# Ledger of designs, part 24: VHH binders against RNA ligase 1 (RLIG1)

Target 1, 325 residues: RNA ligase 1 (RLIG1), of Homo sapiens (Human) (q8n999)
Amino acid sequence: MKRLGSVQRKMPCVFVTEVKEEPSSKREHQPFKVLATETVSHKALDADIYSAIPTEKVDGTCCYVTTYKDQPYLWARLDRKPNKQAEKRFKNFLHSKENPKEFFWNVEEDFKPAPECWIPAKETEQINGNPVPDENGHIPGWVPVEKNNKQYCWHSSVVNYEFEIALVLKHHPDDSGLLEISAVPLSDLLEQTLELIGTNINGNPYGLGSKKHPLHLLIPHGAFQIRNLPSLKHNDLVSWFEDCKEGKIEGIVWHCSDGCLIKVHRHHLGLCWPIPDTYMNSRPVIINMNLNKCDSAFDIKCLFNHFLKIDNQKFVRLKDIIFDV
Below, E stands for the ipSAE of ESMFold2; O stands for the ipSAE of OpenDDE; V2 stands for 0.75 times the mean of E and O plus 0.25 times the DockQ between their complexes.

## First folded at step 10 (VHH; framework vhh_8cml_1)

Design v04 (from u04 with D30S D31S L100T; at its last look DockQ between E and O 0.01; V2 from the best seeds 0.00; counts 0 for: pae E 21.0 > 2, off the site)
Fold by ESMFold2, look of step 10:
Structure v04 (fold): chain B 325 residues (1-325), chain A 123 residues (1-123)
Amino acid sequence: as target 1 above (325 residues)
Amino acid sequence: EVQLVESGGGLVQPGGSLRLSCAASGFTFSSYTMGWFRQAPGQEREFVALISWSGGDTDYSDSARGRFTISRDNAKNTVYLQMNSLKPEDTGVYFCAAKTYSDWYTPSKYDYWGQGTQVTVSS
């Protein structure tokens, strides 16, 4: 039985991709499209993609649970990116037609300083104690979500370090067609990656909560397995995304036997995202906070308090959750 | 004991209508996606229609779209298939099925099946 992998680094696409010039009047900062070809990538073949477990790619921001100051903490993704001069130097190298030459990074000069508490993602290659930038020139890593840090207030909304719990969305343990929102001990999430979704994340593709009552949730990576995916032919995948209700998702993440993660996104297939009715936001859900009856002093405005007031309620669709204010 | 019992099949002329019913017992009906499948003699079982737990989402095979309507009554634990403008190619045994997984189209992924009801469309 394979274990689901951890999302530590950028996931390569299942297909070889290419850049095509297709102007879009709706996107100022994306004048070109990155599209998948029909060719399965070498990375996917090396990982034995045909035996991998396909799962729903959730559209949010990546999080990680590991220790910080001797207790379980939520960590937010923060990739180090090259500064302006280094990025230009890298792009010139990619277009130079001097293909046999290696590009060399000077990490101390080429990258903005990371926050003091930043750590590199696991499995990051190192040379002389310095992390090696990936094929896109980025150094993936994490910062801890401190409860008083307003820059991560939405990450902070799904954890409570006093009680060491996180707000998690998964399948109900006894009914796989039913979603369950619960308070989960952070210790149970150690060394796992999760996706943060909600009102203030990535334009709220799942339609959760409102400005007055923001709603955010953590979803363990791989929580939603895909059962009967079509063959890895380009046309079969396009048809599946368009014609199947289970295909109303951002993309697919394959979990390979060696722990490698391989992805495809709708936009790589020339399909639009977000879409108004997603597979996830249309599924029924039950609230099961499963907290001890000992009264705890939750802030009256926090998500944990709001969910406690609707504990044990079922909603026909995840997007229909309304708090009892 | 889980049971799905279809009814409402029969012989009908081309262009006619039938309404199939599937009564469910032994499980929490309101938690299951329900589907209709059909099987002609000597053929594989094929997808016809499905309806989500709430009744809010439906889908149909290309051959059924525009002619068939699936519905459910969670208070009566019953799913229905209204079949209009019937054609001889609609002839077969119609099966009701239930599942909790989100893969709605594949027969091997349905948890529970009925015994089927015969629908014959002949002049």
Scores: ipSAE 0.000, ipTM 0.120, lowest interface PAE 21.0, mean pLDDT 81
Fold by OpenDDE, look of step 10:
Structure v04 (fold): chain B 325 residues (1-325), chain A 123 residues (1-123)
Amino acid sequence: as target 1 above (325 residues)
Amino acid sequence: EVQLVESGGGLVQPGGSLRLSCAASGFTFSSYTMGWFRQAPGQEREFVALISWSGGDTDYSDSARGRFTISRDNAKNTVYLQMNSLKPEDTGVYFCAAKTYSDWYTPSKYDYWGQGTQVTVSS
């Protein structure tokens, strides 16, 4: 299978979107909702959306694997945001209907300096070699996740740089109906983007672990292809999200032939998320660490060690995975 | 798509010099350790030189040390190999490689490879 596109930029919606002045259910204190119309966007059409591969949009935090310090590293998403003054300026610009003057950013003045080791996301627009803000006024980028980094402790929990492995959830290679949690070489994940999910990510929509025993996993973007997607009609999609088992997901990401990624969220269609019974939790899961027994080098309390203890076990659901104290 | 494209190879007399270039695309070049390898006819691919992601560390094979210099320009996503005092035994296909593993010297530990450029040292 051709490697599917990486999530480096914000993905446009498959439908033309409209902003409604209604409180958002997604974000607290957001006074507006972005809703999809019934019209397929030109961007989607141009990208040949009908030939694209639909995949489950996984609700987590976006990660990136690329080489750092001569090793494959996990990178966390860190977008540069404008300062308060610049943000205000930009907001005012967006609300000013009268003269569509082009908004000009002064990145040096409008943004704090980039953190050490920060890199811009791929395909970020650049002027004179400097990344420029996107349509939302953000400069998308990545920071490397160091071992035992407190700020990214959940990111750190799913990688081991000594063994150069990561904990990944994907389909079993021989059984598409079976999920597999495995230790994957980081080298195999190079230049891929993944979604980090788990107990302490986005309210744990998938019910992994507990507060006492947190559980996190990486999911490669595009890992879960949708087999039976309905027509690209607003009503059909709504029905699919509501009535189909496979539709019990946050949204859809289409991987287009040109590398473009297109998305639709439940929220775009006026549907709720999270939901109690996700499709992800409806499938059995097998643990396959594929690590030699000699790998006693894991910290006793680390996530890898916990999975090693339950290696080769099969669970009915992800949420059934409970680590012994 | 990841690409490494070598250039600068050719025919040179013993004692001559060549400068090889490798243009990289499709990955975060500045985060990768880059290496040069070579393969003579009928021989295994062998390590020649490497430069760390930061450019702060370089190393060479015993045969290359003192004669070859590896450098990189991250702004141009290019790694170079300056080869001086070339010898007939330096003849072979030179490959540029990008590293993703801690083992700097083992070819199998490099993730990306170019197609190579032919270097021939002959009188």
Scores: ipSAE 0.000, ipTM 0.214, lowest interface PAE 15.6, mean pLDDT 88
ESMFold2 (binder alone), look of step 10: mean pLDDT 82; pTM 0.823

Design v05 (from u04 with D30S D31K S54T; at its last look DockQ between E and O 0.02; V2 from the best seeds 0.00; counts 0 for: pae E 4.6 > 2, placed apart)
Fold by OpenDDE, look of step 10:
Structure v05 (fold): chain B 325 residues (1-325), chain A 123 residues (1-123)
Amino acid sequence: as target 1 above (325 residues)
Amino acid sequence: EVQLVESGGGLVQPGGSLRLSCAASGFTFSKYTMGWFRQAPGQEREFVALISWTGGDTDYSDSARGRFTISRDNAKNTVYLQMNSLKPEDTGVYFCAAKLYSDWYTPSKYDYWGQGTQVTVSS
């Protein structure tokens, strides 16, 4: 399978977007909403969007696998944000009616120091070796997820550094209609970005696990290609999102030939998310851990052990996976 | 000024039917997802039904499913809730709500709210 692009930076919308001065229901205290127009963005056109591979946008938190301490590591997304003063300054600049001169960031003054072991996202603009904020005033980056990290406990739950494996949800290699949960070598995921989903991620839109028995999984970006995408028209997309089974997803990410990623999500089109009966939950799932009886090597309470206990089982839906504790 | 005005509530016997209406004004109704919520005395406001801005997507609470039908008329800026087979447990104040984006089920995520209409199901 052709390696699809990694999600290192924020993806632009496939359509030109407009800001509506209406209270946002998405974010508390946001006085504006961003809506897509009918016009395809130049960025999308330049990236040859019509030849791009459409994939399901998965609603989770973005992760990255790269080397740390001489071994493959999972990294969590951590964007540096401007301090309150700088944010205010930037907002004022954005709302200025006057053709504002270029906004200049002072990263040292406008941002808190980067956390230990923080690395900037790939392709982040740098000046004199220092990362520069993006168009939103954020500096995208990553932090390594160490074993038993409380802050990233859900991230940690899906990786085992001793065996160098991760829990991954993807299509079954022999059946595109079948989902597969498997333990994948971290080395196979090197330099890829993934989406972490599960019980405690973004309100659990896919209904995985329970509060008592949390379940999390990694999904490689681009893992779920869309087979029947309509034309790149606003109305057609709206209809597709609403009426098609495959359209019961958060959004679409196009993987362009040049590596550019373009997106559209339901919110851009004025549609709601999350939704009941997601496409992800409409497909059967098989467990395939492919671990050589290394059960004794895992903590009894770890997610890997739970999956080992149900190895080779098939479920009607993801949400049907229940761990017997 | 944004307004949502509910009507159609009242007293009905168990097994009866009511049709609620919510008339919207002051915003672009056709762009908003509309929802119905209800609040029983001493209870939290709960989700009943929603309909997307296009009308192409609807959802219901478990209690409402099969009995209630949400619909909308964008030309009239009105959303409806047909309630059949009403039960005493359906008693409460029913609220109309509007939102452009976000969570379908969380009341705090709706942008606008009506004042509510009382529905009482009693023998």
Scores: ipSAE 0.257, ipTM 0.659, lowest interface PAE 2.0, mean pLDDT 90
Fold by ESMFold2, look of step 10:
Structure v05 (fold): chain B 325 residues (1-325), chain A 123 residues (1-123)
Amino acid sequence: as target 1 above (325 residues)
Amino acid sequence: EVQLVESGGGLVQPGGSLRLSCAASGFTFSKYTMGWFRQAPGQEREFVALISWTGGDTDYSDSARGRFTISRDNAKNTVYLQMNSLKPEDTGVYFCAAKLYSDWYTPSKYDYWGQGTQVTVSS
């Protein structure tokens, strides 16, 4: 069947959404939250959502693999944001909703210069050579994860450019009920987006590793397809998220036949996230590094070395992984 | 014809143990999540434990966790519930249930049900 699409741009919600004021915050500045209505969005209908392939939406940070300095590299998401003056102008436009019917960006004046190595996300709309900001006023893009860059040290921990490998979590190829952690050639991941998860990512919703021994993994987008999703009705999805073990996930990403990606979050349905026992962190896992042990010359403290020490071991739950250190 | 047959119930004193069995026939056992539910007199069926179709992954209600262990033997088409440290509140009829491809906690979502086996915990 069709290769699943990469995540380059923000994904629209499967339902029409509305902004709602939270009642519990009444005395403070009243916050907003975005809730799904029961109406399937026009974007979802145009993409033929009913024939799409549903997958687990993984709670991490988005990464991309493409070339840099003539070799495959991991890239971290870095969205360009408007400068303070432009941000205030945009915020005032959104808040006022008065005279102008349209808001116009001047990308050269409104945005700080991007880092030299920054590239825009693929298929970002451009006008006069300038990327078009999204609905939040951001320009999505990527920066390469350089070895030993402290800002991206956790991204760097899951790749080794000398051996051109990445640390990846997928289904075991012979058993869909078993997870597998392996070293995967970066060349096999070219032009794919992945989710980085682990100890230091997004509050560690999957409970991986510890502060002393952090554990991080890459998950290709679309790697965990949902077999038995209920109908696209609000109440059916709420029941599934609450009362089905496979529903103990952050959300769903639908991969449509035209390449469009459509999502829903637990938060859109008024449900809590994170939760202590997720579907992913409760699943059994095997370590299959698939590396020749005599060729293993990794730094003693790196993740690849830690996983080699437990190579071929099985754990009852992903969150139960403990290194021999 | 689908059939789920529970056995192993009985009368036991508090702190005791029982092992329930559920023999399945008439469907492809390995494709089904198996669950144990219980019903006290005058109450609705409530979730106790499940073991996934995806390869033996398990989950438990808060009252069962740490005391009960669910397991399955796909070669014998049988699911088990080992119940330790039994309490009077565990008294009820225990039902085996099967659900194709999904790990639901909700009784109404399950496709097939056994007739139940009585467990009574009293001194």
Scores: ipSAE 0.258, ipTM 0.708, lowest interface PAE 4.6, mean pLDDT 86
ESMFold2 (binder alone), look of step 10: mean pLDDT 83; pTM 0.842

Design v06 (from u04 with D30S D31S S52T S102T; at its last look DockQ between E and O 0.34; V2 from the best seeds 0.00; counts 0 for: pae E 24.1 > 2, off the site)
Fold by OpenDDE, look of step 10:
Structure v06 (fold): chain B 325 residues (1-325), chain A 123 residues (1-123)
Amino acid sequence: as target 1 above (325 residues)
Amino acid sequence: EVQLVESGGGLVQPGGSLRLSCAASGFTFSSYTMGWFRQAPGQEREFVALITWSGGDTDYSDSARGRFTISRDNAKNTVYLQMNSLKPEDTGVYFCAAKLYTDWYTPSKYDYWGQGTQVTVSS
């Protein structure tokens, strides 16, 4: 499989977008919504969107695997935001219909200092070695997820640094219709971005686990390729999202040949999310930990141990996975 | 252990004021957007206000706007809700919540919750 692009920066919409002063269905209490027009964006065209690989946009929190402390490490997304004064200044600038690229940022004054061990996202524009805010006034970045970190406990639950493995959900290698949960070497995930999903992530749109027994998994970005995508027409996409089983997803991410990523979300098309019956939850899933006996020395309460107990079991749906207490 | 402890609730007459506090512990407070929610008897929990991790931005429900002010002190790991011009319809349990994801425009996804503090507005 061709290595697909990593999600380091915010992805543009495949269509030209417009802001409407209507309550957002995507973001609670937001007084405006961003809707897609029927016009394909120049960025998408320039990136040869029609030759791009369409994949399921997974609704979770973005993660990154890269080396830290001389070993593969999981990183959580943490974007720097401007302070109140800078935000106001920037908003005023945006309302003036000027090009955001012309806005002058003083990162030291406009932003809170970066947290310890924070790194900027790849491809972030830099001036004199300092990251520059994107078109939204944010500085995208990552922080390492330490073992047993309480703040990132859900992130921590899906990695084991002792054995250098992570819990990953992807397609079964021999059956594209079958999902597989497996322990994957972190080294295999180096320089990839993944989506963390689960019980306590974004309201659990995929119905994993329960509050009492939380379940989280990593999904490599691009892991779920769309097989039957309609044309890049607004109405066709809407119909696909509404009527097709495969369309029961949050959105689409196109992986372009040049590495560019382009997206469309249900909300861009005026459709609701989350939905009760997701495509992800409509496929069977098999547990395949592939761990040797020596690799099974996990804490009794850890997620890895729970999955080991149900190793080689097959479930009708992800939400059917129940761990023994 | 992650803890959010609300305080400052009580009985107040219509038109009165209260200041709620939420003391946070067990996580890096300065990395979290903080929010206030409330729940009246027999009703669903509803959004009241939020403040971003940096304190750089705030948002309010329509009901709260103009009357309530959210603020935070990262040095004290505390978020506040100043409530002025209180109305009987403001009665309910007020909850403090923390959100790790720093997206300002997505206020509804919170990771941690307090136990709540009772606010009663009655003549």
Scores: ipSAE 0.000, ipTM 0.201, lowest interface PAE 15.8, mean pLDDT 88
Fold by ESMFold2, look of step 10:
Structure v06 (fold): chain B 325 residues (1-325), chain A 123 residues (1-123)
Amino acid sequence: as target 1 above (325 residues)
Amino acid sequence: EVQLVESGGGLVQPGGSLRLSCAASGFTFSSYTMGWFRQAPGQEREFVALITWSGGDTDYSDSARGRFTISRDNAKNTVYLQMNSLKPEDTGVYFCAAKLYTDWYTPSKYDYWGQGTQVTVSS
């Protein structure tokens, strides 16, 4: 069975893209946009895109599970960006007819400081102990989500390090049309990336929880495979995103056999996101915590306690979940 | 729980100046990129300026560049927008918004929003 890839580095688009000027400055949005052409990119062809596993691109914030202080931990994405002086040097180099691979970064001088606990994303090339910035001058990486860390309080809400568990959304193992929320051992998630979604994440495109009772969940990358993908033709994908229930998603991530990840967004195709009726909310969901029924084991305000109190309940849609407080 | 409260709006003549403030509470301010957006009558909300969570990187819409300055004070949990050389086209409701650690230009990507403060530039 193929292993699903990890989101450690930037994912290239399945199509060749172009930068286009915005139609009007009245909107005062970003003055340019990146749109897909009709041509499949060389990177997608080299990765054997036609044999890849297509999955839903979930709209949240990227997380990673790996060891910290000798136990499994959730990590939040924190990318390092160059300072303004280094950005100017990089832009000037790009205009000087030299390609970026002949430009040399001095990471200590060119980048803002990272927290001491920060680690670079896996598969990042390193020279003399320093990570090499990508083609856009960014260094992807991670910081651990410590217990009671106010900065990552919503990340913290989906893990419990005492019991070493995380709140995870997947398909129910016995019914592919049914979603399941469960507590999963963090050790089972080691070296995987996940998407954090919920009330306080990215404008809550899935409508989860409420201001009074926030609801957050982790989704392993690749958890929702697309069953009825159209042909890999620009017009077919546009029609699929617009008209098919399975296409009511932010985008597609292809998991290639070599571990490469290839993507397309609605925005690349000139389509809007978010949308009101997402595919995530078109299926029922069951709560199945698979834990000991010890009500006194969790803090009364924590998300695990709230889900435990509605254990074994089924809801028509993910956004219909209401806690029994 | 989360609160973003804008202030400093008002009526001003063309060429005048205003300083907008947005006081934040209920989240770790220093971890959030802060943005200012505006909505003119009959228009959608549009990007004006942002300042990253690190406090060192800023960006502006074409209409704001050179006239507006965004800044933040992490000790006071406050982001500011200094607006100089105001024009009638700047009239609208100004909203502050917050996004955890990433810098976005699109309103739909921001996690928290204020209720807005009215800015009117008229003779």
Scores: ipSAE 0.000, ipTM 0.092, lowest interface PAE 24.1, mean pLDDT 82
ESMFold2 (binder alone), look of step 10: mean pLDDT 82; pTM 0.826

## First folded at step 12 (VHH; framework vhh_8cml_1)

Design w01 (from u04 with W53Y; at its last look DockQ between E and O 0.02; V2 from the best seeds 0.00; counts 0 for: pae O 15.0 > 2, placed apart)
Fold by ESMFold2, look of step 12:
Formats: structure tokens, C-alpha cells, sequence
Structure w01 (fold): chain B 325 residues (1-325), chain A 123 residues (1-123)
């Protein structure tokens, strides 16, 4: 039985997409939009999209849990991108009109060396000991979130490696309409990808916390399954995104039986994101940390301590959480 | 046969309160989002409040938020609308509606409707 998927690589769109632009006399300044057509893509059909499990596409930054230093660790997404010369070669290949050739990457020359401790995304192919770039010329991968790394300080705020726990947002086990924030053992998250959201992530689309008291959370990918999604017709999806409470989300990720992940974003349908009242930020939430015996063990200013001070409290909306500092 | 029966409407002065009830039968109540809509004379039916099939999750129109409270009692197959601080613009026929597994704001998306109960707010 396959578990709900892990987001290791870029997800294709459920629809065939086209570039659209308004008429213009200047090519250098032409706006370009990538919009979905009404045609379900070949990749979606091959993956049996009509039997897939639709889930909320969460607007944050991708994380992964796997081992580092012999214990479960949070890892941040870091994709290797080609240097300028290789990027130009690749773009010229993609725009070839007469006789497109199989593009060849020389990974040692075309990419900077990987950062220390970087690992490629799961199941990345290798040629001559080098990872194979994807269809966009990128090499997806991960770096470990070290406690004192300033670049990943917000990632670091949602984990504690001494106690091997992470701050996670999920459905309450007994009430699917109620969200629950809890400390979850990192070992329970092994080999899963998650979305980091919060005050300092992607412009804070969910309205969480404040600059004085930032609030960040991890959400396992696939945690928020969509019930009774309308048909894959454009008009039905647009109406659902605009006029259904459950449709107040960034997009949809379908988890297909073959393990493929297929997506659609509001922007693909010509709809705006972010929006002020999202499905997630408007839902009731309870704090259930299950860490009462460890109250005095946390640093006073860390996020775990702040949540412990409001343990067992319920808020009418996720965005209404206020710390008792 | 599906039935939705509203009650609790009436005449009330501005600033007063009313509690509407909607008794449901003929479907699995726990699987349905329940909504309240209202219609003033000469106007289209408009969204007032909903309570989700997934539990106690709720939403309100801008005019209702802070004054009205929707609730449900799944053991009694009943949805309620507590209306406080009533204003003359709240006057209209209030309808109970049900939708399987979806929290729509649009009246045309709802599967079942009650006959409505009149609410009149006047001096």
C-alpha cells in the first residue's frame, strides 16, 4: 500500500499549459503568463488522475526529514542550478526549431560544487557518479538544518534536536474540522516531506504570528485531503476555488497510485493568490503539546516554550493564535 | 423524503435577538454542510452563515459576523442560528439549506432547502 507522496521533485501541472501574452510591439518587455488549458495533461492521464487523492497545496517552503549524525533531522530544500553559461546552452537547446538534439549536461563544468552535506533528492539518477538534472535543468536536493545556521533560522525554530521533536500542524484525530498543533517525534516524520509556513515564510500568506513573536509550523505534505472535489473542468474548479470555503487554498496536489504527484495552482486558472482569508487560517485549532513534564527544559524565548504556555487552549481561527509571553 | 423545517422567526425590535432552528430529516445529517441564507423583498437569496460537514467549523457573511452564531446538534439533526443585535437590514425570509460535503457560499450549489421563516426587525 503506498503512503501519501513525498515531494522530492517539481510537480507537473494537471492540465496542459500555454504561454499567453497581450499584444505588444516590444518583445523585451512583453508580459508572459503560463495558464492551464482545458486539456488534462498526458502525465496526469498516465498517472490515473481520476483515482488520485486530492490534497491542499500549502504555500510555504519544502522540508524533508531523514537521518543526519545518526538521528532524525530536518532538511531544507536546496536545488542546484546551472551556471550562466550552461543555462544559456540549455535555453538555446529548448528553443531549437529545426533539429532538436539530446541535451548533454557536464555536471562538473555546468554546476557549482554542491554545498557541504548536501544530498540529492530521493531516487535521483546518476551518470558517471553525478546526479542527472531534471527537465528544467535543476538538481533537486537537501541540506541539513543546523541549530545555528542563520540562513535556516526559521526552519530551526520548529525543531528541537535534544528532544527530537518538531512543531506540526495536522487535523485533530477525533474531529476533522479542528486543527491541532503538537510536538511530534522527528522519528515519526522520517522520509516525509513537509511544508514550513509562518510569519517569515513567503510573505506570511496565512497571517501567523507577528514580527515581535514569529510563529512557524510544519505541515506534512498530503495532511489536508480534499473531500468532494468537483470535476476537472476549468469552470468547476474556478467556481470551487472562488466560492467554496475549502477552495480558499493556493492549489491542489493529487497523490496518484503510481507515486506521482500532480498539481494545479490558482495562478494556472487565472486566479489571485494570496488571499486574506484562507481555508487554513480560518479554521479552529487546539494546542496539544504533550510535553508537560519538560516545561522548564526549553529556552524561555523558543517557540516550543511559547506553545507550552498556551497548551490545551483552543482558538477560533488559526490566525488568531496569540502567545502569552 | 428530505425535509428541512425552519422555525423561530418573528417580529423583533432593533437590538433584539432571535434564535432560528432548522430540523432536518431524510438524509445523513452528519455528512452535510448546513447553511442559512436570507432573502429580502425584491432581492436575491444571500449567504448568512454556514457550519461545515467536517465538524464545528463555521463561516459568516460580513454583515453577520460578530452578531450571529451558527451551531448544530447532530444528535437532534438540527442546525441553529442565534441572531443578536438585530438591525432593520436583517429583515427577510431566512432559509435553511444543506449541501453534501462542501461549504459553498453560493445558493445554487445547495441540494436541499427549507420553506423559510420570516424575520422582521422594525420599530
Amino acid sequence: as target 1 above (325 residues)
Amino acid sequence: EVQLVESGGGLVQPGGSLRLSCAASGFTFDDYTMGWFRQAPGQEREFVALISYSGGDTDYSDSARGRFTISRDNAKNTVYLQMNSLKPEDTGVYFCAAKLYSDWYTPSKYDYWGQGTQVTVSS
Scores: ipSAE 0.348, ipTM 0.755, lowest interface PAE 3.8, mean pLDDT 86
Fold by OpenDDE, look of step 12:
Structure w01 (fold): chain B 325 residues (1-325), chain A 123 residues (1-123)
Amino acid sequence: as target 1 above (325 residues)
Amino acid sequence: EVQLVESGGGLVQPGGSLRLSCAASGFTFDDYTMGWFRQAPGQEREFVALISYSGGDTDYSDSARGRFTISRDNAKNTVYLQMNSLKPEDTGVYFCAAKLYSDWYTPSKYDYWGQGTQVTVSS
């Protein structure tokens, strides 16, 4: 099977989008909504969207696994954003009636210096070896997640660098109807992007863990392929999102043959997210750590240790996993 | 109005060849993946071949592979199916279809269909 594409850059919508001056349901205090038109974007067409592999868009924070300090590391998404003045300038440009041909960034003046160990996302446009902002005025990038990092504590909770493993949610290899939580070698995840989900990520749309016992997991992008997707029509997609069990997801990501990723979100179609009874919670889950308990000395309070305690257990739903201290 | 009109079907002897054509109208042809399906008597409609919007990618059923060639001319809004080394088992109504979804082997994933053209392979 051809390896599915990684999420390095922001994915475009499958439809041409319009901005409406209505309060956003996605972000608090956002005065506009981005809605999809009925027109499929040229970018999607050029990428042969109709032959692409549709997958569930998982609602979390994007992560990357690549080598750092001679070992596989988990990286957190950190986009550089323009300062207030530059942002204002850019906004004015976007709203300009004169429709100027090009907006010129001065990255050195318009952006704060990149944090230590920051790397640009793959395929980021560069001028003279310097990454330039995307269409949104951001420079996408990554920062490594160090052990016990407080800023990225939820990221850190799903990796163990001593054993070079990560907690991953995916389909069971022998049963597509069964989800599996396992400790996966980080080396197996090299150059992949994943979505971090859990109790403290994006309002916990999947109902994982509790505030007292937080639970986080990595999901490789493309891990959940959609089996029965309707045509690329608004009405059909809306009906699918609303009426089909498999449609109880945040959105769709198409993995195109050329590596391009295209997306549609519920919000693009005027639908709400999060929702109760997500598709992810409609399938049983088995815990398969596949670790030797005698050889695996985890911190008693770490997430790995909690999963080891419930190793080989099967749950009706993902949200039924509860850790007892 | 969207139209797909198949032509080129007929009676042919085993080992013979046919070239099917499908003329498309009413939609932006070069934006759509095109496919051919067939339906034998008493059987379900089955996938035969597909071609991407640009013509750069093709795929075939196991039965068609090596014998059939799908092509398209976007300037003429036409998709073709060259069928060589025809067998009696290839007998059926061949349908042209447009707007392939992710599962191109499933007929329900196509948005537009032609009326079909009869292909009969018989000695």
Scores: ipSAE 0.000, ipTM 0.219, lowest interface PAE 15.0, mean pLDDT 89
ESMFold2 (binder alone), look of step 12: mean pLDDT 83; pTM 0.838

